# Designs tried in a protein design chat: VH-VL binders against Large ribosomal subunit protein mL46 (mrpl17). Part 2

Target 1, 243 residues: Large ribosomal subunit protein mL46 (mrpl17), of Schizosaccharomyces pombe (o94398)
Amino acid sequence: IQSSKPLSNSTPLKGCSVGTILIRSPILTRQPSEFEKSIYKYNAELWNELSDPLPAEFYFKKGSVGEKDWQERQKTLKGKESPFETIFGKERKEMESNKLLDSATHLQSRVTEADTKNDERSTLRSLDKSLYLLVKKSKSSGWQFPNTPVTSSEKALHLLCQDLLKNILDENSLTWLVARHPLALLKTEQEKTFLLRARLLNGLDVPNLQNVYDWVWCTYDELKNKLSPSSWDSVKNILSDRL

## First folded at step 4 (VH-VL)

Design q40 (from q1 with heavy chain Y33W; framework fv_pasotuxizumab)
Fold by ESMFold2-Fast, scan of step 4:
Structure q40 (fold): chain C 243 residues (1-243), chain A 121 residues (1-121), chain B 107 residues (1-107)
Amino acid sequence: as target 1 above (243 residues)
Amino acid sequence: QVQLVESGGGLVKPGESLRLSCAASGFTFSDYWMYWVRQAPGKGLEWVAIISDSGSYTYYSDIIKGRFTISRDNAKNSLYLQMNSLKAEDTAVYYCARDTSEFWSGYFDYWGQGTLVTVSS
Amino acid sequence: DIQMTQSPSSLSASVGDRVTITCKASQDISNYVAWYQQKPGQAPKSLIYAASSLQSDVPSRFSGSASGTDFTLTISSVQSEDFATYYCQQYDSYPYTFGGGTKLEIK
């Protein structure tokens, strides 16, 4: 019988799980200034004028001089830099090159198609609130924060959480792990789950999930109806619909 | 009247590729999750792949292990299955099938007539 | 993977008989079971979902029941058009799995 002391400086967390509270921060659309409204109207009007719903051959015989002249004029018009575009083009390009979520708040309507359809699998719903990712492991299982069991690995919790995020999100999705320590501990009779906070940095790109049965992006108010009472009690005081 | 019509099946050699198509009509194709299910001659049904209504989510059977790709074109009301590195054990009738509602349920209300894929040398 | 064990593999019956086909799941899948009918040379037809809910336009002689991990499809009075192969399917978790099928034949 040779019992060694447990490794106190790297205690194995066997029987525990690591999970994530993955948050899509509010993409709140502000009221556009008169200048910004002018730019949006200009772009919409320009697009409408340049958008041709019918091909040239509908108005002209194919290969005719008239068709060629019309096509050349259309190409020139579509490629032409207007005085307005020259003056404000750099400002618009700076907004477009800015990959920050703030650019989305200026360009997207407050009420989206996802809102109208109540599409809970989309991140483009409820832009003025935080959205939280919940997953199902199977159709019969309850909604829960994404999580995975900790095996005999000595890997740190934050690295395991990053592995989990890479496992369940598509390759085009970008996340930021806000802290290396757990935000919350979900304790049940048999299991402990350490939850780390992460933010989704996808902007207007809706992530696809993999290796889960189903998923939803929930507002704070929706979490209390989907989570178990025990899980809700553990997180309700540390989450906000504007955090 | 809901209709699903598969095409693209045929006789191919091991290691070759084949693309199956499913043409949908009689319903709003872009509102439904779609499936491919296969059946080897004289055998039972076997699920192959799933695709969401938008095409953004897919899930595959481990049996086809990275060899098959499901896709859809909602503008053309069409579902596809790209099959690469075909093996003799992939010989089957391939069915296109629709999920039962606007809400993802996981069981199938309408099936196509199937298209036969035979993989032999 | 969840295994669906279907029994019997074949069954002989006469018109008017009551027949029962059983399907056993290898683990708890709640009531997420569907049943399909397939006639030779044809695509499967959906009969039952959620273990006991009858699809539209399916005759009332068909019924489904569940008890734990055991699921049954019953035809109360077999008609000539009912001679076909029947399959159960679980849709609780991926991959979706089917039973091996039961061929209902004329006695």
Scores: ipSAE 0.449, ipTM 0.761, lowest interface PAE 2.6, mean pLDDT 80

Design q42 (from q1 with heavy chain S56R; framework fv_pasotuxizumab)
Fold by ESMFold2-Fast, scan of step 4:
Structure q42 (fold): chain C 243 residues (1-243), chain A 121 residues (1-121), chain B 107 residues (1-107)
Amino acid sequence: as target 1 above (243 residues)
Amino acid sequence: QVQLVESGGGLVKPGESLRLSCAASGFTFSDYYMYWVRQAPGKGLEWVAIISDSGRYTYYSDIIKGRFTISRDNAKNSLYLQMNSLKAEDTAVYYCARDTSEFWSGYFDYWGQGTLVTVSS
Amino acid sequence: DIQMTQSPSSLSASVGDRVTITCKASQDISNYVAWYQQKPGQAPKSLIYAASSLQSDVPSRFSGSASGTDFTLTISSVQSEDFATYYCQQYDSYPYTFGGGTKLEIK
């Protein structure tokens, strides 16, 4: 039995990793109801109405320094997302992704190409099934769920997971973190990884991944052949509930 | 039979832009991942960028990330490197190179003869 | 970044000599090492991949071997066309990194 590490130098999550089970939900088999389409249209219209501030003329005299300062601040903040705008932006992108379902037939040739070539790096394969993202950190490493070491206990796991997703996906990719608590805990001889579930909201846009050596999008059936036996055993029963 | 021919190099001033081209022949260009590699005069080789067979996937060296853009036109059998905000340290012979296998092999089986880019005031 | 250390930086040899060039990786990269030959004023030419696999049309006098993180390029009997600079490269992780090069010079 070895002596314990000093408490002042130990953090509860230090030495662990946080990772993600990033899922591309079925595109072709999910048909939005007329009611759902109506809700999306209503929300989009509501957002457009809420996005327009009262004219500056209502608060400031035309040509005043105050009006100029206010307009300049509006321009400066135009590129920054608020939590409210981020939520509504995600809702609008989800609505657009659902609209793309209606055009899947018109883009059938591209789906056929990805399927025919077995392009595992594309999200446009197996549109009727869920796809799961696996990455390689190096050419010699095995396939694994995206993950990153926990270097500080100051940040919550779900925030670290969102940082990870932002780090590996391009600027045009959008994700939705389904829950803030881990779905699974992977234990290996070297580390423990807390896995959180996330959804990819890209529709028919294929993401260009960053900061990984290689990646594949796997169906449930394909995961067994890519993941280590230990990792597969840890997730196989959890993921089957989502098929 | 495989041939890669670079063009577009020349003398430019710091802060300017330049576009390099690589014309491929002797193989099915649309089936291969392509690379740009550079070599400063009298120095060793340095990887710059990679692009997938379809052009959808790209990866860049941190040294040039945000300044250089790799692209391709499979109908024209051509690879491109758009270089913006050029610096004196970008002075090098730029080589076009072909991957040996699918996505991210990292081994370059054929190289072009290179095109010299000189960034000087 | 993975660092590839080549030795020697330069080497003088005569036609018919056996020449050995070594490359050491700063960490385990499996066998994901390639070797390139570059003649003065020319583009690099691929010689070896996967540490020991000879590229098509490369003479059999060239060979590669691996032992842990140590990689070796051997020319069993140097010919006049072999006087060039040789580079190793790892392709296990990003960024892809090259050795500093070994210049093989005629005695």
Scores: ipSAE 0.497, ipTM 0.779, lowest interface PAE 2.3, mean pLDDT 80

Design q43 (from q1 with heavy chain S56D; framework fv_pasotuxizumab)
Fold by ESMFold2-Fast, scan of step 4:
Structure q43 (fold): chain C 243 residues (1-243), chain A 121 residues (1-121), chain B 107 residues (1-107)
Amino acid sequence: as target 1 above (243 residues)
Amino acid sequence: QVQLVESGGGLVKPGESLRLSCAASGFTFSDYYMYWVRQAPGKGLEWVAIISDSGDYTYYSDIIKGRFTISRDNAKNSLYLQMNSLKAEDTAVYYCARDTSEFWSGYFDYWGQGTLVTVSS
Amino acid sequence: DIQMTQSPSSLSASVGDRVTITCKASQDISNYVAWYQQKPGQAPKSLIYAASSLQSDVPSRFSGSASGTDFTLTISSVQSEDFATYYCQQYDSYPYTFGGGTKLEIK
């Protein structure tokens, strides 16, 4: 009747793989376009012109009760943000932050050897863009997202993904699994790989990877040049939203 | 013994079309990514196109800018290159080549003998 | 695009000589370099992949090495059948690009 053999070999996930889209988020924000910078400047200048009240002497005789009341109101208004002052205040802070980011970006590009050498194995490249981890399992293998075969139906995909991340990254590397469900199913004719999204949390401090032949950290544009056509087609629309 | 045999080359006028074929034998054709690579007379090698093992996924060199189409018929163990709007600079020996793996490794372990395409001046 | 620059464009040698052909990448490509041999009127033949790994059925006198962006193909003792044109190819990034070729000629 019943075989003494367990039916665990009948697991629906056996023969599939689990993998990860591991992302290093941008360290520096995108530079605003010249158009955006011009709008910020125009709005700030426009607000400064509109916010300047005419001198009280235009409305009231000097020393009058009316002039004194006007001056008291102006003092009260200066102590409270108008809705427009709040908006233009934010735009001024954003422009000043962007100037600091411009200086920081210039300094980082000057001192970052990975950018000058086009060192794809470093997380220090392209600090204003997302970087995606690709690996080679062997000398003759193509570039692919890190992945591992599913050997047991009892272990959830997100736990297998966490094990994979621990196997290739240093114990000091911190990752965050964005969701427990797959972001994408990478389907070739012979293999299915469930890809989960993960983020690298400790930024620029990433040691050399282990248990892989080679690795690269790619921007979106570089990713399409390294992935197989089938892999790229499966992920290109999911990854085109560059946060 | 792995063999790749190209055919379909010949003399053609600018603006015309030509279809190249590559017959594969000695291996499981449906397991391999395939390439077309060309070589102009007296010049070096230049990659043209790639096709996945299923035939569902393709990449092309910008040099041919949408004029060429790579395809395959796994039941017939055959690879094809449809060349449209041919130009004088397309004159070359066209080679069929096999990738080393199901993943796009990008280097070739076996090549066909090539077929000459001449676009008249 | 990644440029692969081969030197020399032509090299003369006698049977039994040690010859070295060089290939320089315009950027870091790790070890993702293949070498091919092409005889006049024939298809290219794969010799080496991953900069230093010998293809099956290729004689042990062929070897490859890498140092930064510089790659070398060495033939330790040239035989008569080795007189051909040699090409390097990078396969780190698309589009995959070839060197200009080095013609090995008999003295």
Scores: ipSAE 0.190, ipTM 0.645, lowest interface PAE 4.7, mean pLDDT 77

Design q44 (from q1 with heavy chain Y57W; framework fv_pasotuxizumab)
Fold by ESMFold2-Fast, scan of step 4:
Structure q44 (fold): chain C 243 residues (1-243), chain A 121 residues (1-121), chain B 107 residues (1-107)
Amino acid sequence: as target 1 above (243 residues)
Amino acid sequence: QVQLVESGGGLVKPGESLRLSCAASGFTFSDYYMYWVRQAPGKGLEWVAIISDSGSWTYYSDIIKGRFTISRDNAKNSLYLQMNSLKAEDTAVYYCARDTSEFWSGYFDYWGQGTLVTVSS
Amino acid sequence: DIQMTQSPSSLSASVGDRVTITCKASQDISNYVAWYQQKPGQAPKSLIYAASSLQSDVPSRFSGSASGTDFTLTISSVQSEDFATYYCQQYDSYPYTFGGGTKLEIK
């Protein structure tokens, strides 16, 4: 996969696009037991007294996708101002420990209304799995990862990807670009699409997409039925919601 | 018998607001995507807005985006169009229309009779 | 935006005539074209969808066809109730756009 550095400044690269694999990480790894709810309450009380962040292992199942995503995010954000940290200061972190207790109590069921209705446009479906955003640019277009043509080589691929995310998501949506280099290359006869990895940080707030004809949030298992065979072959071995 | 009946049209001055209503009957309203389409006197059809079956998703024509709001009340089988900052160019018959399928096709099988909105001084 | 150009803007015909109305899309829209009939003072009525599929309760004398970006509505034998304005509509991408209309008038 090529560097996300700017292409030639003199000529737009014909037949090249940048896109995003936008992921909603698992919100639930399992239903909280009565014992786990007691732990959350104890830790919320401890947080209020000490104002220290709780270790990830208290909130995420050890070895889960959620814990791994959190650890990866913390390493990547080292020395970079985090959208999370910008939004949530020291005082707000105390409030988040109480929200986590409330969320554990509220989200005890793995089955939501969105699951019952099979509402594929909702991020509140399959809370224990990763969801991947697919879009249709038009009714005649197949399902694809969000993408946009590279019409200017002056802008780096990761900046074009961030512009794409702002273009298709509402302003209430919080995203984080995990890496500046592409994760995958989708190649067809006429087009090459460089896919960058991004995370949806506020997955409990269902975004309304704009500037696309339609969209769905798919589990890994659902991607093979919606993506073209060639696109699926290109991503199936690099995407996983398994521990 | 599918029926869509619009109301709320009238004469208003530029800059004023109006709310149009569409009463639906003869089908399960909560299962269908709905549209507003307008037609200026003696002119052609122009798409205005779409709303999903649940009301959670909407899309608007750029000409009215930010000024008009489409909404629905599935308990009342009613569709609404809130029109703000009206301009002379908004003068038209406004039609309520139903999508052809419960899963959104993008074309319209049933239309209301329309309600006239006139924006003039 | 996708432009839908209808031709002609008006035409005159007699009962029993074969009438053809054309609609040209400014870009590829597959077969996502619908046709509507509108009589003076009335709401539009759906005739055809997916370029060639006839809507329920529409007489078989109406037909639609597609060739690339060119779409055609044909009335094989015009009847008195067919004198109306006809509109094409693309539903491939937003905003949904209509043709300018074709007024079918009595000769």
Scores: ipSAE 0.505, ipTM 0.789, lowest interface PAE 2.5, mean pLDDT 80

Design q46 (from q1 with heavy chain S52Y; framework fv_pasotuxizumab)
Fold by ESMFold2-Fast, scan of step 4:
Structure q46 (fold): chain C 243 residues (1-243), chain A 121 residues (1-121), chain B 107 residues (1-107)
Amino acid sequence: as target 1 above (243 residues)
Amino acid sequence: QVQLVESGGGLVKPGESLRLSCAASGFTFSDYYMYWVRQAPGKGLEWVAIIYDSGSYTYYSDIIKGRFTISRDNAKNSLYLQMNSLKAEDTAVYYCARDTSEFWSGYFDYWGQGTLVTVSS
Amino acid sequence: DIQMTQSPSSLSASVGDRVTITCKASQDISNYVAWYQQKPGQAPKSLIYAASSLQSDVPSRFSGSASGTDFTLTISSVQSEDFATYYCQQYDSYPYTFGGGTKLEIK
């Protein structure tokens, strides 16, 4: 015995697709002005002036009990390690500092190696703009937002979108689904695709995509040249090239 | 003129590791996508992996994904396949192959001679 | 995955014969089909790409054609060096998949 279903029954989403507008948000907004650099320098100098301790000679006679007591307190304070050094050790702190310096050095360059080589598969291009992921499912397929058909599965659209993101991104990629409802509907002559918005959280780590033939990270201006005219018309008013 | 020469094959036990190498000559290696393709004794051809021209991007057959790693050294004109957790089913001649580097990347226009990997207890 | 069904699995021919090998894709792959020749104990050699384009140094007696998802390799006048196993391959989608092979044997 199996449940008989009427021949005319269908789910509202059966035969449609779910997809994602996956965005790498801008990493750099602007370079500090000369005035802003001056303020940073002034604040650093002011902090140094305010943080200097007065020498013991201002408070105590040389060789006095008071000077010795003050020096002992100074030694006790200098002997206290930071919580980080106590837990992780000085060597660990140096490694973390080197990592932060390395990351800051890369971020200081507004023009990256990926920019000079025009490596469209890299997330390290156009750091001051939003990048949008487009994929080709096959060599013969056109560029499109990542998507997957809604089959006989009864999964919600946002769960299918999360499965899609997990399917096409590598294990190191961190994504955030911004909302559970579709942001846009792409309609072609044969199918409808509901697009959900997602963000790539670790844009400095370039993903090696899987289960697609090819991919590109496009700026807003580049999307017009890659997407079909109908797809571009559907998204052009909801996307931005900068935050 | 174009030559691809594989090395590193041999007899290993299940669970062991092996690294294959492919030495390229006669073309600008750094301009080409490269592949590994295998063929079990008496069987047909089976695609293993691709590596893009920069070495930054790779794609693997699900059969060996997580066990094999494709890599390249463009300064040395060399392609590599690191094979871990080998199984009897991995027994095959492994071929190094180059794509066409046409307007679109494509098929395997040149193949190496192959290197035999035998996984047996 | 895209299945490439190659037929026949073997055929016998005499020098000078016209032979045709067929390959059917399980879905539309445009013209992204290549054909390879493999002689016993040797690596495969590329013959045809994009369904009908000859690889450099391949004799003109080899030709390829496409009709929908059906692809054919034709040898207009078989020579002694043509007795080998032939494979079709799609390169439209990952994983790349090969046909089962056709062994061309001498009568």
Scores: ipSAE 0.447, ipTM 0.761, lowest interface PAE 3.0, mean pLDDT 80

Design q47 (from q1 with heavy chain T58I; framework fv_pasotuxizumab)
Fold by ESMFold2-Fast, scan of step 4:
Structure q47 (fold): chain C 243 residues (1-243), chain A 121 residues (1-121), chain B 107 residues (1-107)
Amino acid sequence: as target 1 above (243 residues)
Amino acid sequence: QVQLVESGGGLVKPGESLRLSCAASGFTFSDYYMYWVRQAPGKGLEWVAIISDSGSYIYYSDIIKGRFTISRDNAKNSLYLQMNSLKAEDTAVYYCARDTSEFWSGYFDYWGQGTLVTVSS
Amino acid sequence: DIQMTQSPSSLSASVGDRVTITCKASQDISNYVAWYQQKPGQAPKSLIYAASSLQSDVPSRFSGSASGTDFTLTISSVQSEDFATYYCQQYDSYPYTFGGGTKLEIK
């Protein structure tokens, strides 16, 4: 099954299916090793050194119009992302975001009730890992990525994928299509399915799915036990590239 | 012994609301998926809704979706069906039924005696 | 939706007769078929699940079989308490659907 090569969308898609790899990104940062902590500390210190602006008096005479204009611009940019922070502060902002999530989760616990009960229908399980949505269309069907037949070649795949997401998720669910082109092509003896990558943005709000028989949110390691061998082989390297 | 007892049926006018209850006894109610199934007078059986043991998973028949709400109170060992915007076509005996296992099979091993809902002007 | 076509709609039999009721699914549902017995004015009683497995308190004269999308309920020797309406049900996919019923009547 071809999973890593760019897919051509120029041929008619009738008789094919479109599906989605819907991902709940990690809510908690894994516990960093001592080595990783030292790297984070070093990078944070380096970024702080590089982002430390020279004092205004280095560039402007005290009380000058230029100094006052510069200070007023700095005040206007307070609370806004600076260009320097956008480029060099990314790691620091990610680390600060993780600290806030860690603080919030400390109040809730790193090991959730969903973890204790092994509630696979909950997005509140395995908060330090990515979760992937699998569905069953019927009791006799195997676990698979959500998908739907392509009925019209006029409608773009990404729009069909958005329709699919709206059909199976509640209206309170927020999703983002990462790209408009397929990530992978699953070839079964009878069908071809083009898979698009999507992210669940509000993972703390557990969605109740619609128009499916059953669903589970699986970690990467759990996917190999639920997907068919051919489907797993098609996605295992694509999904591991994210890790 | 397992018992399911429905109540709340009666005569109502089209457009009105009615709430059905099912009292469960003789088993650990909180461990079982539960169902509502209805049967119009002289007609066959029609599945209405399913609810999981915790109440977090619910699925409705398209015929009543948006009008009926299934819910449960595990502390009271009770299952409910809130019926809104009732139509003449909703006239039926409503049965409460239990799934055969704690894990969900789709097979109904115990049924209540039913409660009659008549929707007529 | 999966249609469960039950035949015959009614059947007349005498005590001691062998009776067969059939049910055909509109698509493959594996063996996820249940059979229920309903007497007038009473709730349905569970007889069979997974096409051929007897409920624990059901007499051995009842049996179920499956062949592709065709399912059968057989009563090997009808007793007086067996005169009732019988329903098949698929539980492979939503919505769960029932057959139209077969009324077993005294000949």
Scores: ipSAE 0.522, ipTM 0.794, lowest interface PAE 2.3, mean pLDDT 81

Design q50 (from q1 with light chain D92N; framework fv_pasotuxizumab)
Fold by ESMFold2-Fast, scan of step 4:
Structure q50 (fold): chain C 243 residues (1-243), chain A 121 residues (1-121), chain B 107 residues (1-107)
Amino acid sequence: as target 1 above (243 residues)
Amino acid sequence: QVQLVESGGGLVKPGESLRLSCAASGFTFSDYYMYWVRQAPGKGLEWVAIISDSGSYTYYSDIIKGRFTISRDNAKNSLYLQMNSLKAEDTAVYYCARDTSEFWSGYFDYWGQGTLVTVSS
Amino acid sequence: DIQMTQSPSSLSASVGDRVTITCKASQDISNYVAWYQQKPGQAPKSLIYAASSLQSDVPSRFSGSASGTDFTLTISSVQSEDFATYYCQQYNSYPYTFGGGTKLEIK
């Protein structure tokens, strides 16, 4: 007879924060016909990866918190339609209304209007590089990865991270957690923050973020100028500009 | 003393809409995942929907197939269920329930008294 | 979906009797099982979580056990306030599913 034990029973997380490294992957290729294909191929490959996950038995012991959390995540992911139904089905119909597909055709150039204006709040900048989301919680706060305190130790970190993403992005934004385990641990004198990696799937244009004072989408090179030295040192070797 | 009080139930015709409310008191509402669970007259319990503590995450039973929306207002300590395109098979007592403080999602430690929704012509 | 098969559907007992209610999961759900008590016209009340852990305000005569995919709720000495319908629930995977219920009746 063994009782089910949540991870929180053995590893308290109260007093810590959970955060996200939200990435907009490179979109642009050299050739225009390849640009359209790259967007569809990226999303199709992403869904192929999610559709054929390794069995839970590869990662978790039966009855563990990790197995339950992974199973709930897989159920949620399997509830999604095929790539064109989930990413392009509803989104494609909305794009036909607001010319997003037309704008993608016009963004064949490596230099966009957002690049020309140096609009750091746009996801349409630096299409050939990865963009990383940084936020300010208040006017006086420094730039940081989105994060929120852990108030319920019974919930898994990745579920809290999903809640955080839905809290700051609108309901039309689609994200995917790349890794279930934290990618990095940021330590400050007052706080520990576990950072999970997420990707933005509908990245051509994302509406204004909510519940934050300000936000920017930064390339790898721009991160070192906005993050604190200690935060940058914690992530610089993990966030290669090649990815 | 934890209390959950549902309201908004009543008699409606097929195809109509109805909004249920659940008033929470005696705990910090904004710290808890919340649920709606229903029970048809003389039948067993059936899970309907979940909402996270902030309201940013929701998940639904396939049985209500995009017709119902769960939401919350943490400033008012209130949980809601917007029910659209109601069918006779939606006739049930609807309970709001709280997830546990010690144990994860899917197990309910406190339930409201329920509100009856009758869908009939 | 995970099917929870509960038996018996009805059970008659006298005050002081030991009663056992069984719940079988259609697949491995570890110990992610809860038990609820529901009296006529009332909301369910939580009794047991994690297959065998008793809620703080629940009398010690209630106990839960697990063996593979088989789960049992036992009342060691039935009292008058225990006549109610009992439900098991799995919370291993979405959708969360309940057993069909067992009505405990006075003999």
Scores: ipSAE 0.000, ipTM 0.388, lowest interface PAE 19.9, mean pLDDT 74

